# Ledger of designs, part 36: VH-VL binders against 4-hydroxy-tetrahydrodipicolinate reductase (dapB)

Target 1, 258 residues: 4-hydroxy-tetrahydrodipicolinate reductase (dapB), of Thermomicrobium roseum (b9ky70)
Amino acid sequence: MLRLALTGVTGRMGRAVLELAASAPDIQLVCGLIRPARDPHEVAAQLPAPLALTSRVAELVQGADVVVDFSHPAVTVAVAEAAAHAGIPLVSGTTGLSEHDQAVILRAAQHVPVVQAANFSLGIALLHWLLPELVARLPTWDVELIERHHRHKRDAPSGTALALARTLLAAREPAPSPLVYGRGPGTAPRQPGEVGIHAVRAGGEVGRHTVLLATDDEAIEVTHWVQSRRAYAQGALEAARRLIGRPPGLYSLQDLVT
Below, E stands for the ipSAE of ESMFold2; O stands for the ipSAE of OpenDDE; V2 stands for 0.75 times the mean of E and O plus 0.25 times the DockQ between their complexes.

## First folded at step 15 (VH-VL; framework fv_narsoplimab)

Design p3 (from m4 with heavy chain H52Y, light chain S93N; at its last look DockQ between E and O 0.82; V2 from the best seeds 0.70)
Fold by ESMFold2, look of step 15:
Parts: C-alpha cells; structure tokens; sequence
Structure p3 (fold): chain C 258 residues (1-258), chain A 123 residues (1-123), chain B 106 residues (1-106)
C-alpha cells in the first residue's frame, strides 16, 4: 500500500489526483497541504474525496511513502526540502521554477528520488522513446507534426509539440532539418528534410499530436490524444509507483517508462 | 522596494461609511499567493485584524465586523480598498495595510506594512 | 474568536535574555508570528512560522511554539529592542493578534 501526500489539492490537477488516488486499491491518501490562513474544514468540504489537511509541511510528509506536487514554485521548494529531510520521494509537475528554485530540487535529488515533468502523459513520454527509432529507420521519409487543441489555448505550437519536434530533429542529426511553421499563402514547396509543425485551434479538444511519416506511396501516422486531464493525473500516480525503491536522483517521466 | 500606502479621510462623522485605499508598489496584486490585509490600532491599544484579500480574490473578515466590512482590489491601479459602514467613535484608530507575501511555502506573514492613516470619528 | 494572551510588560537589563510568551488554546498546532512596534512607527515582522527569522532581523531573535505557548526570545538584548511586541496566529480564515507586550530595556 502506497501512502501518498498531495499538494495543490484545490487545483485542477490536485483534484484529479485526489479523485483517482481515492479509488485506487493500492494507494492510501494520508494528507494534503493547505496554506496557514485557510480553514481546513472549509477546504475539505469542497474536495471530491476525504483528505486530512495540514498547513505544516513536516506533517504533510509524516507517514507518507511519496509526495505528489502540483502547485507553485514557492510551495514546491518547501515541499522538496521537507521530502528530502524525511527521506520521501517527490513527484512534481510544478512549472515556472527559477534557477535558484531548481537548485533546491537538485539538492533534494541528492537525498531522495525526484521526478520532474511538465507533462505527465505516459503516452507522450513513450513517444519520445519510440519516434527516434522510427525516424532512424526511415531517414528519407517526410516528417510532419500536426497538433490540435481547444480554442482557448494561447500558446502555439504547444509545448508538447515543440518537445516532440526537438526529439524528431535530434533523431535526424548530424544533418539538422529545417523546422517549418505552417504552410500559408506564399509558402514555397516542401524542401527535402523539412519538419513541418501545424497548430490547430478549434472546439474543446484537450490535446492531440500526430506525427506523419510519408513517402510518395505510403504513410504512417502516430497519434496521441488526450480525452481528459485525468491522463496526466494517472501518469503522476504511475510515476509515484515507479519511483519507490529507486536510488536518489533527478528523473524524467521518460526515465521511468523506458 | 516594496511599499504600501494608506489614503482616505482623516475625519468621519458617526454613521458614515469609511473608504480606505491601499496603494501598493514593488509587487503585483495578481502574483500567485500574494495578499493584502487591513489591520487597525485604536490609540494606545492593541492591533486588531480587519480583513484580507488574496490574488485569487479569496476574502475574509474579522467575525465581529463582517457585516460592516467590504474589501476589494483593482489590479490595474495597484489598489486594495476597504469599506467600513456605520462608523462609530470607538472605530477611531490608525488603519494599516500590510502585505502577505507569496514566498517561503505560504509564509502567510504580514511582512511589510504601510505607514498607517489615522481616522477620527467625531461624536 | 480565539484569544492570544501576552503579559502586558517585561523588563530586562541590557545583555540579558528576554522571553516574551503568547498563550492560546492549542497554539502549538498552528504557526506563530511576531511583530515589533516602536513608538510612532508601523509594526515590523520579526519572526514567522514559529521560528523563522526574516531577512534583516538580528540572529539574537529566535522563536519557538509548542503546546499552548509560543515564545519570542531575544538574547543579548539591546536598548534598540525596546518596543511593543505582538504575537499573531491564523484561525478559521482570520488573523488573531495578542494584546501586546511592552519590552523595557533598563
């Protein structure tokens, strides 16, 4: 039985992790973190499952086998220090850490296993392993990347698409290919070795990424799509399971699935 | 470099509504975890907390004064406003605003205070 | 509304240790905060989360909190430490201040 402590309990990711963990037979939720100014009874009443709450980071980690963190850099830093002191692995999806904040995470990783990822999709992590194998075996095939997200997404291309593109380009070294963004009016014909990226913004799709590998006569499409943000919460829980028993170090999600 | 400054009337008549403005500099009211609190101190007496507002618009008020207080913010003006209804001579005090910083794992301390403004309620 | 009780005054000689107490029901289950206020001035944070010292506060300031009592300790007390000291804690979305302690350095 994996005893899990959680931060960010009122956020979208925290609620998703809490709901999934509460229904998982191998996981016991032991505690969640709340700021000192907030009333724990008021917050607990709004959660999708029962959870004991504390404002003290040392109490958060008591009796826990792992801490799952989806919060803010200031909270993440404090939690990382407490986890390292208690000998507890850390799974963190918090983004926006400064270089100073990241140094704290690295120091914690000297004492405990730590997983950091901006995207906890197991499928995306696996694509970063799979796509280089495909590209290496198909060096002359055209490569294009199409991503689709809901109408409200402000960044384009998506961070996931940019990371996948970097993986595809690295697999084609030592002759780096030009990266091409869209093919609008006045665009020249495709040049050999290009990797095109196309961003679609429509409807309510959470996220979809297709890598197209093609010749004149045939094509392969590899598509990953997300039906709900629960996929990321599931990935965080699986990372927590796989982190148990590992030596101290800083791991990526890819390190855990490959 | 962080500063807070209180402004508003120095003299208020009984039953009138007091409006105080806290103008902040050196930090953003929209920064995650940041908050501003109002605290008062009657002459010669102890500090008395009144209200807070956080960047996510979570608000809270001193229980005994909740029906008389309203707190709000305008991020574009860097201002936090406190309104207190039905002023009484016992409400004569120096009114402070103070910052609740985002740092240190939710410290939730009042780390920087304004100079304070004296509000006198005449009889 | 919870009550935080402080002694109204405390006197120490220069160089001695001053211990200012703050008592409240199960206060040790919460964080304690401390503020210094000199005459005619705004309060200044001197201790937070029981025992953490803000930048710029001398190392002679320390704090503890257990059971029903939090304590602010000033070692090697100096004349400049003469001030009113307030403890504070959070309870049910509200901040609660103690009544204050006037520290006199004779």
Amino acid sequence: as target 1 above (258 residues)
Amino acid sequence: QVTLKESGPVLVKPTETLTLTCTVSGFSLSTWGMGVSWIRQPPGKALEWLAYIFSDDEKSYRTSLKSRLTISKDTSKNQVVLTMTNMDPVDTATYYCARIPESSGWSDAFDIWGQGTLVTVSS
Amino acid sequence: QPVLTQPPSLSVSPGQTASITCSGEKLGDKYAYWYQQKPGQSPVLVMYQDSRRPSGIPERFSGSNSGNTATLTISGTQAMDEADYYCQAWDSNTAVFGGGTKLTVL
Scores: ipSAE 0.598, ipTM 0.848, lowest interface PAE 1.6, mean pLDDT 91
Fold by OpenDDE, look of step 15:
Formats: C-alpha cells, structure tokens, sequence
Structure p3 (fold): chain C 258 residues (1-258), chain A 123 residues (1-123), chain B 106 residues (1-106)
C-alpha cells in the first residue's frame, strides 16, 4: 500500500488527485496539508473524500511514502525541504516557481527522488519520447504541429505544443529553420526544412495535439488528446507509484514512463 | 515597502459602532494566500485577536465577539475594514491590523503590524 | 477557549540566557509564534512555526515546541531585548495569544 500525502487539497488538481486516490486500492491517503489559520473540520467537509489534515509540514510527510504537491510555490518549497528531510520522494505539479524556488527543489532532489512537471499527462510524456524517434529517422519529411484547445485558452500556441515543437526541433539534423507560427497571406508555400506550428481555439476541447509528418506520397499523424483533466491526476499518481525506490534526482515525467 | 495603517475614530461612545480601516501598501489583498488580521490590546494588558480575512474572502472571528464583529475588504482601495457594534468601555484598547503573508509553508504569522490606533470608549 | 500560559515576568542579567515558556493543551501539535513588544511600540514577530527566525532577528533568538510547551530562548541576552514577549498559536481558525512575559534585563 502506497501511503500518500497531498498538498493543494482544495485546489482543482489536488481535489482531482484526492478523489482518484481515494478509489485506488493500492493507495492509502494519509494526510493533507492546510494552513495553520484554517479549520481542519471545515476544510475536510469541502473535500471530495475523507482525509486527515495537518498544518505541520513535518507531520505531513512523517507517515507518508510519497508526497504529491499541487499547491503554490510558497508551499512547494517547504514541502520539498520536508520531504528531503524525511527521505521521501516528491511529485510536484506546482508551476510558477522562481529561480530561488527551483533551487530549493534541486537541493531536495539531491536527497530524494523528485519528479516535477507542468503537465502530468502520461500520453504527452510518451509523445516526447516517440517524436524524436520518428523525426530522426525521417529527416526529409515535412513536419507540422497542430494544437486545439477550448475557446477561452489565452495562450497560443499552448505550452504543451511549444514544448513538443522544441522536442521536434532538437531531434532534427541538421537544425531546422525557426518555427513558423501559422500561415497566412504571403507566407506560403512551405520552405524546405520548415516546421509550422498552428493553434486552433474552438469549443470545449480540453487539449489536442497532432504532429504531422508527410511526403508527397505518404504521411504519419501522431495525435494525443485529453478527454478529461482526470488524466492529469492519473498521471500524477502513476508518477508517485513509479518514483518509489528510485535514487535521488530530479526526474521528468518522461523519465518515469520510458 | 510593506505598510499597514489603522484609521478611524479615537473616541467612541458606549453602545455606538466602531469602524476601523486598515490601509495596506506594498502588497495586494488579492495576492494568493494573503491575509489581514485585527488584534487589540487594552492598556497594560495582553494582545487579543479579533478577526482575519484572507484573499479568498475567508473570514474568522473571535468566538466571544463574533456577534459584534464584521470584517471585510476592498481590494480596489487596498483596505480592510473592521466593524464592532455595541462598544463598551471594556473595549478601550489599541487596535492593530497585521498582515498574514503567503510566506514559505504558510507561516500564518502576523509578520508586519500597523502602528495601532488607540480607541477610547467613554461617555 | 484555548489558553496559553506564560510566566508574567522573567529577569536575567546581561549575557545570560533567557527562556520564556508558553504552555497550552497539545501546543506541541501546533505551531508556536512569538512576538516582541517594547513600550509604546507595535509587536514584532521574532519567531514563527516554533523555531524559524524572520529576517532581521538575531541568531541569539531560538525557539522550540514539544509536548504542551513552546519555549523562546534568548542566548546572550542584551539590554535591547528587554520587552514583553507574547506567544501565539492557531486553534482551528482562531488565533490565541498568551498573557505575555515581561523580560527584564538587569
């Protein structure tokens, strides 16, 4: 039984992880973190599943085999230090860390295994592995990336799309030309070695990413899409499972799935 | 520079309502995890916590005074307001507002205090 | 209502160690905070989460918390350390202060 501690229990991801973990037979939820000024009973009543709560970070990690963190940078650094001290691994999905904050995470990673990711989609992680394998072996094929998200997403292209694009570019030999962001009047035809990235905003799409590799005669499309954000919670828990027993270090989600 | 400053009447009659304003600068009341608390201190006596409000609008009050206290915030003005009804001479005290920061690990300490304002309840 | 108990006063000679205690039911299970208040001034945070020093607080200040007692220790006490000291803890969503300890440096 994997004993799991959780931060960010009232947040979107924390709640998702909590709900999923509560139904997982191999996971025992042991403790959640709240701030000292909060009433643990009131907070508990708002959670999707029962969870013992503490305001002491040391207590949070004491009875756990792993800590999953979806909180805020201010909390993440404290949790990282506590995890390192307790000798338990850390799974963190917290974003927006400063350089100083990241330094704390790195120090923790010297003592315990840490996985840090902005996106805990196992599919996306595997895509980062697969794409280099494809493009390196198809150096003459045209490569394009198309991402689709809901109408309200402000960033375009998505961070995930940009990350995938970087992975694609890094795998090309020789190095391709800079990314082309969409095409409009006067931007066609495609130039040799060009890689286009395209963002679509429509409807309620949670996230869809397609990489197109094509010649005049054949083509490959690699597509990943998320049907629900539950996938990210699943990925976080899977990361927790796979992080157990690993040596100290900072791992990507890709490291854990490949 | 972070500062908090209390303002309001320095003299209140018994049974009247006290309204105090804490004006903050150097930080936003909308910042994640940020809070403001009111604490009072009767002359020559100990500190007494009254209420707090956080950026997510969570509020808490001293149980014994809950029926008399109301705390609110105006983020556009960077102000926190405390209202205390039915004032009594026993409520004479220096009233402080203090910040509860979102610091590492949720310290939830009162890390920065205003200078305080003496409120005297007298006929 | 939870109660934190402090000795009302403590005297130390310069250079000596001052230990101010704060006792409360299951206080060891909660974080303790300490505030210094000099006459005519606002309280100043000198210790948070049992043993953590805010920036600007001298290293001679330390804190501990176990069982039902939190302790603020001032090693090498100086004249400038003369003040009232208040412990504080959270009980659910309520902040509780001790009665305060007047530290006199002889």
Amino acid sequence: as target 1 above (258 residues)
Amino acid sequence: QVTLKESGPVLVKPTETLTLTCTVSGFSLSTWGMGVSWIRQPPGKALEWLAYIFSDDEKSYRTSLKSRLTISKDTSKNQVVLTMTNMDPVDTATYYCARIPESSGWSDAFDIWGQGTLVTVSS
Amino acid sequence: QPVLTQPPSLSVSPGQTASITCSGEKLGDKYAYWYQQKPGQSPVLVMYQDSRRPSGIPERFSGSNSGNTATLTISGTQAMDEADYYCQAWDSNTAVFGGGTKLTVL
Scores: ipSAE 0.715, ipTM 0.879, lowest interface PAE 0.7, mean pLDDT 95
ESMFold2 (binder alone), look of step 15: mean pLDDT 92; pTM 0.951

Design p4 (from m4 with heavy chain S104Y; at its last look DockQ between E and O 0.80; V2 from the best seeds 0.00; counts 0 for: pae E 2.1 > 2)
Fold by OpenDDE, look of step 15:
Structure p4 (fold): chain C 258 residues (1-258), chain A 123 residues (1-123), chain B 106 residues (1-106)
Amino acid sequence: as target 1 above (258 residues)
Amino acid sequence: QVTLKESGPVLVKPTETLTLTCTVSGFSLSTWGMGVSWIRQPPGKALEWLAHIFSDDEKSYRTSLKSRLTISKDTSKNQVVLTMTNMDPVDTATYYCARIPESYGWSDAFDIWGQGTLVTVSS
Amino acid sequence: QPVLTQPPSLSVSPGQTASITCSGEKLGDKYAYWYQQKPGQSPVLVMYQDSRRPSGIPERFSGSNSGNTATLTISGTQAMDEADYYCQAWDSSTAVFGGGTKLTVL
């Protein structure tokens, strides 16, 4: 039985993780973190599942085998320190960390295994592994990346798409030409060695990423899409499971799935 | 530079309503995790917490004074307002507003205080 | 509501160690905070979450919390440390202050 402590319990991801963990037979939710100025009874009443709550980070980690963190950078730092002190692993999906904050995480990772990810999609993590394998073995094929998201997403391309693009570029030998961001009048035809990245905004798409590898005669499309954000919660819990027993270090989600 | 400044009447008659305003600068009241409390101190006596408001507009009050207290915020004006009804001479005190920051590991400490404003309740 | 109890006063000679206690029911299960207040001034945070120092607070200030008692310790006490000290804790979204301790440096 994996004893799990959770931060960010009132947030979107924290709630998703809590709900999923509550239904997982191999996971025991032992404690959630709230800020000292909050009423634990009021917070508990808002949660999707029962969870003991504490405002003390030392108490949070005391009875846990792993901490899952989807909170704020300030909390993440405190939890990282507490986890390191307690000798338990940390799974963190908190974004917006400063360089200083990240330094704290790195120090914690010297003592306990830590996994950080902005996206806990196992599928995406595996793409980072798979894509280099394909691209490296098909050096003459054209490579394009197309991502689709809902109409309200402001960043284009998505962070995930950019990360995948970097992975693709890094796998090219020799060094590829710079990324081409979409194509409009006067930007065609495609030049040798180009890698295009395209962003589509429409409807309610949670996230879809397609990598196209093509010649004149054949093509491969590798497509990943998320049907529910629950996938990210699942990924976080899986990361927690796989992080147990690992030596101290900072791991990517890819490290845990490959 | 982060500052809080209390403003309002310095003299209130018994049974009247006190309205105090805390004007903040150097940070936003809409910042996630932020909060502001009102704390008073009668002359020569201890600090007494009155009310708190978070950036998400959640509020808390001192139980014994809950029926008399109302705390609110106007993010656009960078102001937190405290209203206290049915004032009595025993409510004479220096009234402070204080911030709970995002920093210090989300400690919920009062890290910055206003200078305070002395409110005297007298006929 | 919960009550935090402090000694009303404490005297120390310069260079000696001052220990100010704050007692409350199950205080050890909560974080303790400490504030310094000099005459005519606003309180200043000197300790948060039992033992953590804010920026600018001298290292001679330390804190602990165990059982039902939090303690603020000032080693090598200086004249400038003369002030009122208040402990504070959160209880069910209510902030509770102690009665304060007047620290006199002889």
Scores: ipSAE 0.777, ipTM 0.909, lowest interface PAE 0.6, mean pLDDT 95
Fold by ESMFold2, look of step 15:
Structure p4 (fold): chain C 258 residues (1-258), chain A 123 residues (1-123), chain B 106 residues (1-106)
Amino acid sequence: as target 1 above (258 residues)
Amino acid sequence: QVTLKESGPVLVKPTETLTLTCTVSGFSLSTWGMGVSWIRQPPGKALEWLAHIFSDDEKSYRTSLKSRLTISKDTSKNQVVLTMTNMDPVDTATYYCARIPESYGWSDAFDIWGQGTLVTVSS
Amino acid sequence: QPVLTQPPSLSVSPGQTASITCSGEKLGDKYAYWYQQKPGQSPVLVMYQDSRRPSGIPERFSGSNSGNTATLTISGTQAMDEADYYCQAWDSSTAVFGGGTKLTVL
């Protein structure tokens, strides 16, 4: 039984993790962190599952096998120090850490396993491992990336698509590989080695990324899509499971899925 | 620089309602984790916490005074307002507002205080 | 409301160490905070979360908290340290202050 402590219990991600953990047969919720100025009785009444609450970081980590953190950089730093002192692994989705904050995390990682990620999509993390393997084995195949998002998304290509494109380009042979954004009227034939990116904005789709690898005679498509934003909370719990028993170190989510 | 400034009447009659305004500058009342608290000090006596409000509108009141106190904020005006009903001469005190910062790892300290305003309750 | 008890006064010679205590039931299970107040002035935070020093507070200020007692310690006490000192803790969602200690530097 994995004994889990949680920060950010009233936030969107913290609530999602708590809900999923409460129904997971292999996880026992043991403690949550609240700020000193909040009433633990009132906070506990608002949570989707029972959880003991403390404002003391040392108490948070006692009796836990792992701490899952979705909070603020200053809280993350305090939790990392306490987790390292207690010998407890840390899963953190907190962003916006300063260079000084990051140094504290690195020091904690010398004593305990730590994973940091801006989001906990296991699928995307796995694609960053898988796509170089596909490209390396299919070096002459055409590569195209199609991403689809809801009509309200403002940036194009998506940040995920740009990161996947960088992974695809890095996996090509050492040579300039042009990145091509769509095809307009009057466009010439595809250049050898180019990687095309196509951004679609329609409907309510949360996010979908397809990598197409093709020749004249056959093709492979690898598609990742997000059905629910709860996928990130589930990914954080899986990261917590996979950290158990690992040597001290700072892990990416990709490190845990490979 | 960060400042807080208390304003309101200096003289209040018994049974009246006191309204105090804390005007803040150098930080936003909408900043994640930020809070403002009211604390009073009767002449020659100890500090006494009254109430606080956080950016997410979470509020708390001193238990013995809860029925007499209301705290609210107006983020567009950078103001936190305290009302205290049924004033009595024993409520004569200097009233401070103080910040609870978002930094310091949820320190929940009162890190910056206003200069205070003396409120006298007398006929 | 829980009670935080401080000695009402403490005298120390310049250069000596001043130790101001704050007692409360199971206070070590909570964070302790300390404020300095000089006559006619607003309080100033000098210690938070037991032993953390805010920017601008000299290193000669230190703090501890265990069991039922928190302590603010001033090493090499100077005349400018003469002030009232208040401890504070959180009880659920309410803040509780001690009665204050008047530090006199002779």
Scores: ipSAE 0.504, ipTM 0.792, lowest interface PAE 2.1, mean pLDDT 90
ESMFold2 (binder alone), look of step 15: mean pLDDT 91; pTM 0.942

Design p5 (from m4 with heavy chain S103D; at its last look DockQ between E and O 0.59; V2 from the best seeds 0.63)
Fold by OpenDDE, look of step 15:
Structure p5 (fold): chain C 258 residues (1-258), chain A 123 residues (1-123), chain B 106 residues (1-106)
Amino acid sequence: as target 1 above (258 residues)
Amino acid sequence: QVTLKESGPVLVKPTETLTLTCTVSGFSLSTWGMGVSWIRQPPGKALEWLAHIFSDDEKSYRTSLKSRLTISKDTSKNQVVLTMTNMDPVDTATYYCARIPEDSGWSDAFDIWGQGTLVTVSS
Amino acid sequence: QPVLTQPPSLSVSPGQTASITCSGEKLGDKYAYWYQQKPGQSPVLVMYQDSRRPSGIPERFSGSNSGNTATLTISGTQAMDEADYYCQAWDSSTAVFGGGTKLTVL
């Protein structure tokens, strides 16, 4: 039984992880972190599943085999230090960390295994592995990336799309031309070695990413899409499972799935 | 610059209701994780916590004074209001408002205080 | 209602170490906070979550919390450190302050 401690229990991801973990037969939820000024009874009543709560990070990590973190940078830093001290691994999806914060995470990773990711989609992680394998073996093929998200998403292209683009570019030899962000009237025809990235905003799409590799005669499309944000919670828990027993270090989700 | 400023009557008669307003600047009361407390200090005595309100409108009160206290906020005006009923001379004190920052979202320390306002309860 | 107990006063000579204690039932299971208050001024946060210093607070300030006692330690105490010090903790969404300690630097 994997004993799991959880931060960000009132947040979107924290709640998702909590709900999923509560139904997982191989996971035992042991403790959640709350703010000192909050009433643990009131917070508990709002959670999707029962969970013992504490405001002390030392208590949070005590008795846990792993900490899953979807909170805020300051909490992440404190939890990282506590995890390192307790000798237990850390799974963190918290974003917005400063350089200083990241340094703390790195120090923690010297003592315990840490996986840090902005996106805990196992599919996306595997895509980062697969894409280099494809493009490196098809150096003359045209490469384009198309991402689709709901109409309210502000960033375009998505961070995930940009990350995938970087992965694609890094895998090509010789170095490709700079990314082309969409094409419109008056734009030049596609140039050899060019990689286009396109963002679509419509409806309620949670996230869809397609990489197109094409010649005049054939093409390959690699598409990943998320049907539910539950996938991210699942990825986080899977990361927790796979992080157990690993040596100290900072791991990507890709490191754990490949 | 983050500031809190207390305002209200400086003189209250016994049995009357005290209404204090904390006007905040440099931050929003709607920011997730933000909180504001009222704390008082009788002359020459210790600090005494009275009430707290979070940005999500969760409220807490000092148990012994709960029946007399009401805390509320108007986000559009950047104000937190404390009402205390049935004032007594023993309630004479400097009243402070103080914030809990959202930044750490976890420390829950009173990191910034107002200058305080002296409220005297007297006939 | 939880009670935090502090010594009412403490005197130290300049350069000496001052240790201000705060005792409460199971205080070690909670985070302790410390506030400095000089005459005619508002309290200033000097320590949070037992041992963490806010920005601008000198390194000579440190904190600990174990058992039922939190301690604020001021090493190399200076004249400017003369003030009232209050400990504070949260208990089920209720903030509790200690009675305060008057630190005199002789």
Scores: ipSAE 0.743, ipTM 0.886, lowest interface PAE 0.6, mean pLDDT 95
Fold by ESMFold2, look of step 15:
Structure p5 (fold): chain C 258 residues (1-258), chain A 123 residues (1-123), chain B 106 residues (1-106)
Amino acid sequence: as target 1 above (258 residues)
Amino acid sequence: QVTLKESGPVLVKPTETLTLTCTVSGFSLSTWGMGVSWIRQPPGKALEWLAHIFSDDEKSYRTSLKSRLTISKDTSKNQVVLTMTNMDPVDTATYYCARIPEDSGWSDAFDIWGQGTLVTVSS
Amino acid sequence: QPVLTQPPSLSVSPGQTASITCSGEKLGDKYAYWYQQKPGQSPVLVMYQDSRRPSGIPERFSGSNSGNTATLTISGTQAMDEADYYCQAWDSSTAVFGGGTKLTVL
């Protein structure tokens, strides 16, 4: 049994991880972190599954095989230091860490395995491995990236699309390929080596990213779509499973699935 | 510089409702994990915690006074308000507001205190 | 609601060690906090989470907490340390203060 400790138990990701872990036959939930000024009984009653709670970070990591962290930078830093001291691997999805906070994570990674990701989609992690292989073998093919999200999404291109675009550009031939954001009036025809990024905002689509590789005569489309945000919680649990037994280091999610 | 300042001093008649305002500066009431507490001290006596409110609007009250206390905040005015009903001469005290900071590991200490305000309950 | 018990007063000579105790049922299972209050002034945090010293508090202040008792220790006590000292702990979601200890430096 994998003994799992959890932070951010009242947040959306923490609740999702807790719910999925409680149903997993190979995982034993051993502890969750709560601040000293909160009532453990009140918090436990609001959780989707039973979980023992502590306000002491040293107790959180004691008896755990891995800590899964979806919280705030201040909590993440404290947990990373405790995990490193106790020799416990860390899975963290916390964003917004400062440069100082990142230095703490890197120091912890010198002593324990750490995986840190803003996106725990296993599918997206695999695309970062797959797409360079496709581009490297098809160096003359046109490459375009289309992402589609619901009408309310404020950022464009999506963070996932920007990361995939960087991966595609890094895999192309030495001559720099210009990155083109949409095709507005006066931007056609396509120039050799361009990579276009197109942001669609329509309907209720949760999230979809398509990489188009094409010639005059044939095309390949690779599409990842989000059916449920549960995918991120499942990815975090899988990362926790795969981090066990690895040497100290800072891992990407890609490192764990390839 | 972080400061908290209580309104007052005030004189309140028995049975009336006390309203105290804590005005904060140097930090935001919206900062994740941060809170403000009210603590009182009767003349010559010990500190007595009354209530707190966190940035996410989670609240807690001293059990013996819960039916008399209400705490709220107005982030746009940088103010935290304590209301205490049915005042009695025994409630005469210096009332402080104090910060619970956002910091590493959730210290949950009262790290910065206001100067305090005297509340006197007289007829 | 748990009671935190402190001795009402303590006297020490300058340069000696002052040990102020705070007793409560299973207090060692909780974090202890300490505040210094000089006459006519607001409390000042001097120790948190049992043994952590805030920035600006001299190294002669230290703390411990185990079993039913937390202790604030001031080594090399100076006249400026003369004050009332309060311990505090969290019980569930409420804060509880001790009765206070008046430290006199003779």
Scores: ipSAE 0.540, ipTM 0.817, lowest interface PAE 1.9, mean pLDDT 90
ESMFold2 (binder alone), look of step 15: mean pLDDT 91; pTM 0.941

